# Designs tried in a protein design chat: VH-VL binders against Inositol oxygenase (Miox). Part 9

Target 1, 258 residues: Inositol oxygenase (Miox), of Mus musculus (Mouse) (q9qxn5)
Amino acid sequence: FRNYTSGPLLDRVFTTYKLMHTHQTVDFVSRKRIQYGSFSYKKMTIMEAVGMLDDLVDESDPDVDFPNSFHAFQTAEGIRKAHPDKDWFHLVGLLHDLGKIMALWGEPQWAVVGDTFPVGCRPQASVVFCDSTFQDNPDLQDPRYSTELGMYQPHCGLENVLMSWGHDEYLYQMMKFNKFSLPSEAFYMIRFHSFYPWHTGGDYRQLCSQQDLDMLPWVQEFNKFDLYTKCPDLPDVESLRPYYQGLIDKYCPGTLSW
Key: E = the ipSAE of ESMFold2; O = the ipSAE of OpenDDE; V2 = 0.75 times the mean of E and O plus 0.25 times the DockQ between their complexes.

## First folded at step 1 (VH-VL)

Design s4 (framework fv_siltartoxatug; at its last look DockQ between E and O 0.03; V2 from the best seeds 0.00; counts 0 for: pae E 21.5 > 2, placed apart)
Fold by ESMFold2, look of step 11:
Structure s4 (fold): chain C 258 residues (1-258), chain A 121 residues (1-121), chain B 107 residues (1-107)
Amino acid sequence: as target 1 above (258 residues)
Amino acid sequence: QVQLQESGAGLVKPSETLSLTCGVAGGSFSGYYLSWIRQPPGKGLEWIGEIYHSGSTSYNPSLKSRVTISVDTSKSQFSLKLSSVTAADTAVYYCAKGYRSGWYKTPFDYWGQGTLVTVSS
Amino acid sequence: DIQMTQSPSILSASVGDRVTITCRASQSISSYLAWYQQKPGKAPTLVIYKASSLESGVPSRFSGTESGTEFTLTISSLQPDDFATYYCQQYNSYPLTFGQGTKLEIK
């Protein structure tokens, strides 16, 4: 998994990251946070949102080319088998990619999917395609944003870092707005699960606080299931629906604001 | 280069408190984690606990009720107190340095030379 | 608590041998595993960090590998200076824990 060197999907994947790394700027991200900050686009349940992902194939994914709704159940079931006593963690698997619905609302996929990175500082080496995709990003010419720390103080904490806009941050803020009763670990994992340069690549250590240190093992544990369940063995969603509806009723019931 | 040196009494009576100090030279406590580790004669290594320069601590649960680790950043020193000692607490005690911030974690790449503490009447 | 199970407890070998020491974690520790070498009367010294990275000054005959929760220290051609006790240690989660040790003895 995560083959960025060869494969039939590579041209699509590279183009998505080139656009992402060109257009994700401090200004762009700030505007998107305002645009999506009122959660007034649609009212729907979690299962309705999962169903909308039937129409989405993630163009940043180099490994698979199937609808993202099945990925949600694959991830959830992988977690359930490994952590049967943590029902909230099963639900994290189902929920984690639901912010991708923005692509169905007209957002370009480079602003929705893929690995995230901090804006407002120099991109680090483990960012996918780092050496070939950032040359046209205007923030790199701005002395406020072009150093290793950029606009940030050392160890300021990832909650104080402006991440590139996408499904992680959108969903995190939606969950806060709708007052999901999940543990803080669940919110953190969803917020940072696409931050591969950090949780897998070893980069951006200078921005992390103690709280980020405490949460990293959770993000890494989640990543095992997010990555490994992308095999093409698609689950029987209809048979699984009652269990996950029960979790939704427990932690995030009813019609939600999106 | 960071240098660590343990000091304290080599003999402690049963039921008393073991007290050790580790001096740190060639660097600062800022941004670093400082651990105490012990090794009973002929046995393996046991992590006792760790302190960040702000005073935040983590302790081995098996020792937590008896252990206190503290830091004095102005003197570049940190200390171990282990109360109610028995013969089972006889060991070589090491101080060691690492870093743990976010996912960036290091092992102990700088150790003191160790000091033997014997618990005997 | 994460248990680190080290095997073998004692390993007898000759100069020039290829030797392996195995360490198993009771749960996932990602790559946050270190190997230490300890000679009698001395403090441990770091050999490998992050499962497979050599510490500065360590000979290239030392290597570390990882498969799931199993970690291996390999010495490709044993030298006289390598006879010591070796410990693995996880540093992913508190409490930090060590393996029981492997004494590497001359045959």
Scores: ipSAE 0.000, ipTM 0.372, lowest interface PAE 21.5, mean pLDDT 86
Fold by ESMFold2-Fast, scan of step 1:
Structure s4 (fold): chain C 258 residues (1-258), chain A 121 residues (1-121), chain B 107 residues (1-107)
Amino acid sequence: as target 1 above (258 residues)
Amino acid sequence: QVQLQESGAGLVKPSETLSLTCGVAGGSFSGYYLSWIRQPPGKGLEWIGEIYHSGSTSYNPSLKSRVTISVDTSKSQFSLKLSSVTAADTAVYYCAKGYRSGWYKTPFDYWGQGTLVTVSS
Amino acid sequence: DIQMTQSPSILSASVGDRVTITCRASQSISSYLAWYQQKPGKAPTLVIYKASSLESGVPSRFSGTESGTEFTLTISSLQPDDFATYYCQQYNSYPLTFGQGTKLEIK
């Protein structure tokens, strides 16, 4: 027989989700939106932020084997190959995980990385480790937040849902604050790319509007590249730098507020 | 632990629709991805498609125009329909389960016993 | 589609032999590779998952390795019940794809 014991990375991933699912409450997320909403932590360019990704370990991902900045360039290059005419989409690949830099500012990883979920309602079955990680979340003892819809109206739209705090929502708000000139599909993909219980798990349909149904194929298309562009050929990031600097100059130039 | 059992007609006429059902017992039906895989006699394995309990599906592009997979959570079963069948669709059909989260994936750790479907007039 | 190529197609061996079967992915699959054993008239059974992890109940003589896009299944000392067809499968990318199979037969 195999006596199954979790490996070190799986133990770390479980611990991260247990902490996340214990502490991500309506109150917590509301406070984080206020804390980060002035974007006063740092002034820097996109390329400086990409460089900072290499100082991070994503504790929610058991498969990390190489620098995070290389994953950003791999994702961007995969999109570029599949969608050569949509240069804004290439840039989305480079940007998608930049919100993870919050961890370098003292934010615990359970408030930065991993699959997101709606706070303010009962977690659905496809939320990772759902059966064993929510018991200590105080919102589940609150009648306002412990039903299927919780505080939400049926089909209210994901734009009206309070998502658990992490790099998705932070980066989305940061891009809006700095007035990135990207199309609405780009903002939507960034905001919900870690909402795996919805776009992959098929849960939370009761919260979705027609806009969410229309945008789902875009999030799923992006997710192909985020999940499936692990390549043995590591990109030569220095040779790619001029191309992506050109996109940055077009869509989100200069020194930005983070 | 999970147990899977295929059922359905073993003989289908050319141009008709092949219809199979997989019953799921033991363990939670929710949270798993449920696949159909086929194996023509003497040949290898081919993935047909999968479904999540929500009804979300992924199909093999080579079969997508002919395949529909559906789920009935109240009966703990999921079904395969393959339209416009030909002799090339003669195979043993298996159902199998795995798990897909964005960050975590499992292979097929539980399989049904398989059911032979012959396409013949 | 990610193409999975197995080698050899047929392998003849004797009880007690060490045998190695290879599987090559046409692109990266991030260690999401499984090996299945299939005996005549039976469903496949999982042997190795995540490239090198041994499935519960599978004898320790089975092992898997990974090097880039190349994967191996090794049986260190063949037993009579190991003679079967072996399939590799990637489960990283849709569509999910299998190798063509390696038939391990008695010499």
Scores: ipSAE 0.000, ipTM 0.413, lowest interface PAE 17.0, mean pLDDT 85
Fold by OpenDDE, look of step 11:
Structure s4 (fold): chain C 258 residues (1-258), chain A 121 residues (1-121), chain B 107 residues (1-107)
Amino acid sequence: as target 1 above (258 residues)
Amino acid sequence: QVQLQESGAGLVKPSETLSLTCGVAGGSFSGYYLSWIRQPPGKGLEWIGEIYHSGSTSYNPSLKSRVTISVDTSKSQFSLKLSSVTAADTAVYYCAKGYRSGWYKTPFDYWGQGTLVTVSS
Amino acid sequence: DIQMTQSPSILSASVGDRVTITCRASQSISSYLAWYQQKPGKAPTLVIYKASSLESGVPSRFSGTESGTEFTLTISSLQPDDFATYYCQQYNSYPLTFGQGTKLEIK
């Protein structure tokens, strides 16, 4: 494993993950689900939420130095180009990072951004910095949560797994609460696009149901665009707004509960 | 320490399928992306494609229609198949390893020694 | 595809010289640039990663810099062991692509 902890920027990233891997526990995630579960922080449209992204700084991203809304549109347009027949997939590109607005409400970065992982069981090897960031996690001192399966049954399904709290889980729950009319594939992409240990690392398969495995290719397909669409060539957002507003109106219209 | 080793036939007839295997020892596939790279004699390097532990693949568009990369985690190895070979496919073929997880990505820090594959009648 | 234009193709130098090899990307690669050293009959070995990070075990006389889409590999004082072919490689976007190579030979 290479050292990505040198320099001020990389040190910031490492610090964020250290905090994440220290404080993301079964108890923490459970409390966050309750805290955000009423979705009473704000009433706003999707497009308003997209606009709010530009006020955010993602401390886990060392590479991007432009407004986050541009990444959303870049991702969406990449998907649009590759999958012109699936307009819902275009919208997933626009939506996928909207959960990061929690940071604007005072939530710390380590509870908003970065790779996600299951809590309540031992972190697997593909979790970033796993060899140096989990030593102070109290759950790993609990015999209930310190084994490979931890609190889970074999192949219980990811729907029954408690994921670390972040923008993925928040937005997923938000989408359910507001009854987005998107297909199940979209919900998987949103919920697990940051679960890199699973969709890229090949870990945590012992927790997966057949449904999870069936959905895995979709999450992987989405990841191609999320990971590699970051470009200094910024899209003409104003010209794109009408198209994506149409998609919003189709699948998640009006003022939503956040 | 991670070690990679290529194996397979060094001679292939035109129109047949080139088949190579890379054994990976001294590490886990977790977090790794495993690639095939080739180098024609006296020429530069060309990336063929990669595979993740999950089985996810990415291929060079120039070779995509002829390339298949697979992984066998139980044997700690991954393979390359290149169909419809011609003389232009004569090269030293390397397997290589890098780390990739989210935005964390590295170049190829471990390479096999390479194996020459000659396409000839 | 991202094209990596490497120069010069051949570089003749003497022991003790300061040498610089250049690689230019056709578009931004966000510092995801690697340099490899390859000796005859051997596999490439990683020298620099992320444009300017020195690989473990590589002598400190090697260094990498970036400016926009231009990248350089510098050897501050050439040693006999440094004569080889060098390649740049971007790993920002698919397909992964290499420069044409620079053969560093003894003058």
Scores: ipSAE 0.027, ipTM 0.565, lowest interface PAE 6.6, mean pLDDT 91
ESMFold2 (binder alone), look of step 11: mean pLDDT 90; pTM 0.933

Design s5 (framework fv_siltartoxatug; at its last look DockQ between E and O 0.01; V2 from the best seeds 0.00; counts 0 for: pae E 19.1 > 2, placed apart)
Fold by ESMFold2-Fast, scan of step 1:
Structure s5 (fold): chain C 258 residues (1-258), chain A 123 residues (1-123), chain B 107 residues (1-107)
Amino acid sequence: as target 1 above (258 residues)
Amino acid sequence: QVQLQESGAGLVKPSETLSLTCGVAGGSISSYYLSWIRQPPGKGLEWIGEIYYSGSTSYNPSLKSRVTISVDTSKSQFSLKLSSVTAADTAVYYCARGLRYFDWLKPYYFDYWGQGTLVTVSS
Amino acid sequence: DIQMTQSPSILSASVGDRVTITCRASQSISSWLAWYQQKPGKAPTLVIYDASSLESGVPSRFSGTESGTEFTLTISSLQPDDFATYYCQQYNSYSYTFGQGTKLEIK
């Protein structure tokens, strides 16, 4: 890693991934699943959670604006324009970042945001900063977790893979706990949208089942809107609220356990 | 439609400071990173540096001792100053937009570019 | 800095041809690669991002693929408007770096 101290954004990004790749172990992820698995932190509606997202701040740059709810509506509207007949997909755009509220409950950024990867096996080349950030991860010194397959069987399926802990896995588990009535495509998008080494990097194919291969195009389609969404003239969020409240009422109504 | 427009002197003498401004229209400058990129005649592209609405900057290490980028949010513009110029600094200078992700760990590509302005360093 | 190497430097082709331009990174950059098109006297315009994602408004004849550190830009049936210089750019690490360019010219 060259010129580490010369750029504050570079320092911030690298430090976050170094912390993530050092501390995201099989034990860490297992503990987080237990910590959050009763979904007892808060009871609130989807719209309350969207509003709560606006309280997120970058602690290393507190003067920066964070219109997280605006991004959620922008992503949802981009999907709505491209896929007008798939209202569940519009809702996925609104929901996809809600797991980031864990940061308001004390989770560090490296356990909330950023690219995800399978724990319990050797990281593959397309994982961000793979060559320089895993040296202090104790799992890489453990024979159970330091081989290509690690603790997994060939083609076991991503459903059976323990992913690094972040807003993807947390929100997926939260949606399942609260019995959201969304199709399988929606759950794959939420769970794996930050798994860039897989859907973009082409890695981890040895862990994939046929179902994962069938779902890959859906995750890639969602990714087009998550990373970058262009809207001609964005409507007032207030004017969009009735439409999205209708979708919430259809798929994930009322007060939910977070 | 987002529009980026460079302006500034097209001729700068050796040892002087090159000064350029980029005006931003059609979108909020708080929503993206703003970069300067240059292209010497007949050569490829070189990233100079970027700035965010808050004033946070990052510079190409090969140029950082000579580069200052600043932002004026009230005028929706950002500026480049490159000191102690030589003939090697002759190039077309572009301003460009990189989208700020709300997952701020994600990197950026450039989706909108200004038209470019040629700056010649000559006596 | 990550070095980006494009090949060929100049590619001569005819309208209707299928052409492929290659870009190789000196180290892993995942899929964090964009392709830009630049016509003489004009600013670059985005064609492909994230190695294979087509920018809105860009014709479907453009496509991108990746294999390890090797990336390709393919135009399936060349149109007159496609003759330009193409640049790849990595955004896996700060400082952003570009390839040296591939000039696509009329045969």
Scores: ipSAE 0.011, ipTM 0.435, lowest interface PAE 9.4, mean pLDDT 85
Fold by OpenDDE, look of step 11:
Structure s5 (fold): chain C 258 residues (1-258), chain A 123 residues (1-123), chain B 107 residues (1-107)
Amino acid sequence: as target 1 above (258 residues)
Amino acid sequence: QVQLQESGAGLVKPSETLSLTCGVAGGSISSYYLSWIRQPPGKGLEWIGEIYYSGSTSYNPSLKSRVTISVDTSKSQFSLKLSSVTAADTAVYYCARGLRYFDWLKPYYFDYWGQGTLVTVSS
Amino acid sequence: DIQMTQSPSILSASVGDRVTITCRASQSISSWLAWYQQKPGKAPTLVIYDASSLESGVPSRFSGTESGTEFTLTISSLQPDDFATYYCQQYNSYSYTFGQGTKLEIK
């Protein structure tokens, strides 16, 4: 990996990952799970949460001159076009970044956004900036967490792995708590869409169960739309709202606990 | 250090398909967007398309109908196919790399390039 | 599509000269602008990114500036190794476009 430590954008990105890779520990993630585990921060509908995305400031994307919610609709519409027969998949596109609302509640960027990775074991080579950002992570000084498997058993399954805290894990837990009636594929997409070391880098397979491997293609399919749906032709969000409200009503209706 | 190397036939007949491969060596590829860029003799640079290591692709609209980019992770390489070639497709073809930092942040420049390979379209 | 207009097409200068190449975007591209150097028979090499950030290993005599949709590459004092063709490049909406290029040649 190249060590990017210069330039305004790269400096900001590197700083974020440096903080992330320093402070994302077993203890930190455990505490965050407890902190958000009761989902008592806010009661609101999915559409209200979508609206809240527009209040987010993305410090790493100065070129974005449209509301953040547009990305959600763009992603959803991309999926809709490619997979018209899977309306639940359309909804996954709309939902996938809603966990970023934690930033509005005061969570730092390094605890909300960015690539995710397992804590409690040594970071693998495909983790971005892994050569220059983990030196100050206290877990890597602990024999329990500094080996390849760390505190985990071989092929224990990602459901038994502590992922770094971020919008992926938060929303996944939120969906479980509120009992979304989505298929398991949707939960995997939400929970692991930022786990690039796994779905793109090919790492951490030693932790995966057969179920994880079976779900991997879905996460990879979702990733196609997450990365490539941004375009100057912005969707008419107002015209799309009725359709997606229908999906919300079908799979995750009413006022939810956040 | 990261190294990219193009390979493939340097001569293609009109109406046939141009086929090139780029080998990527040195470090992880998990954060890379891999592009094909060409340069006709004595002319400027034209972006053809890109592929992420996961297999997601994006193409230049002017070439989209003729372009296919694929990746072989087992060999750490990606390939370009350009169908229905004409003399206008004669160029030095480069493979190049960009780096992704976040899922919403795309690379906007190319930090590593292959040496390039000349492909001539001639009957 | 965003167009990048680069000027001049050819620039003749002497060693020690201060030279400036300009690239103008047809619309706003923020700071998503890079400069490349290309020598004959070689691949382009990155010189400037983020409009004004110097790539590692590039001499400090190179610099980049931006003003609105106008971007400049400046070489404060030309060295023999600097004679080459330079390209600006922008990214927008998952597309990459290059300027026409500027051939910097010995006067």
Scores: ipSAE 0.022, ipTM 0.571, lowest interface PAE 6.1, mean pLDDT 90
Fold by ESMFold2, look of step 11:
Structure s5 (fold): chain C 258 residues (1-258), chain A 123 residues (1-123), chain B 107 residues (1-107)
Amino acid sequence: as target 1 above (258 residues)
Amino acid sequence: QVQLQESGAGLVKPSETLSLTCGVAGGSISSYYLSWIRQPPGKGLEWIGEIYYSGSTSYNPSLKSRVTISVDTSKSQFSLKLSSVTAADTAVYYCARGLRYFDWLKPYYFDYWGQGTLVTVSS
Amino acid sequence: DIQMTQSPSILSASVGDRVTITCRASQSISSWLAWYQQKPGKAPTLVIYDASSLESGVPSRFSGTESGTEFTLTISSLQPDDFATYYCQQYNSYSYTFGQGTKLEIK
């Protein structure tokens, strides 16, 4: 499990997940999808969005305290080394955390970062801090949402599951709105990369369709590169910029609606 | 056909650690949930815990503080360690398969079981 | 954890009898229930999955039904090979729980 028991930032991480697990409800997530569904907050390029992440440190990570912009390039370069023939996959690495810009727009980090989970059903054991953070969530007192399946039919498919709100779903919807020309695997990996209870924990099997089974290996492959390291090998961003600008021009060019 | 086989010491002293290994043949371990289940003599079945091929585990809450399950995908094996055992831990221990990889989305039950191995905790 | 309560604990019957075994869940588990047969000294074997689906190779005299949180296993015409202990198991929860068992004995 990802239940963190030590690390220099544990109090921050626990507080973030306690707030997340208390306030992420069916109602909250539904309202956030409406709030961010018109993509009228800002117009900017992908590289401008990457630059904004220079000021963001992910408070849900117990072992890392550096700006998320470095993580974007680290992930992208790891994928490029392992999969040199899949240029779209390199770009997934650069893009995957850009939804975290919501934290710079005043959203609390517990609604932006961290592991995701389905709202509308009982949280499963591999959800981070599951045993100590859900007691104040009002949905767990609601018989519609407090059973193993909650409001869902068996095997309804993760595309039909209301995930906790955060950077995964925001970025997925932004990519659809701006009509990115990436393959479907790219959209899927971005949408579910923070769903660790599922792709790493093996939980929520009752909600998945055949499509989710077919996509799981892609999410697991991406997860190998999304993992943080403690090594100080930071990428030389300026030398990498021309390559990634070329991929942006190919798949998601110009000024985009955010 | 998928076959599971438990192995390990059949006698363990009180306060020591019970260790078992399950070998899986005739199917891919990389796609499945794998469980340990036990049955004390003359009593019912108790689920101990499971592991997914990626290494993720879930444990019975009543045993969680004493249980470790691990997987070695290169050997198609997974293991159980149960610490601080007492006579109450004397049981037949089964390994079992839940769901195969491409069918993991189905609600799961245990479709293939090992033969079981008796582990006795005594001096 | 979801509690599974089986009844009866012991059932005596004769070859040819129709028997039913009941399992009740402490909360809704939808259809996510299995029935196992266990003979002395052997591992359990799956009989019914998803409350009513017959496992391959299991005789058609076995059937399962559900009503609310109550689940039943029925053997329509008992055969000598059917005398065993039967367990229900829910899989609507990650902790997976079994009923206490029903021993089916020769009268």
Scores: ipSAE 0.000, ipTM 0.369, lowest interface PAE 19.1, mean pLDDT 85
ESMFold2 (binder alone), look of step 11: mean pLDDT 88; pTM 0.905

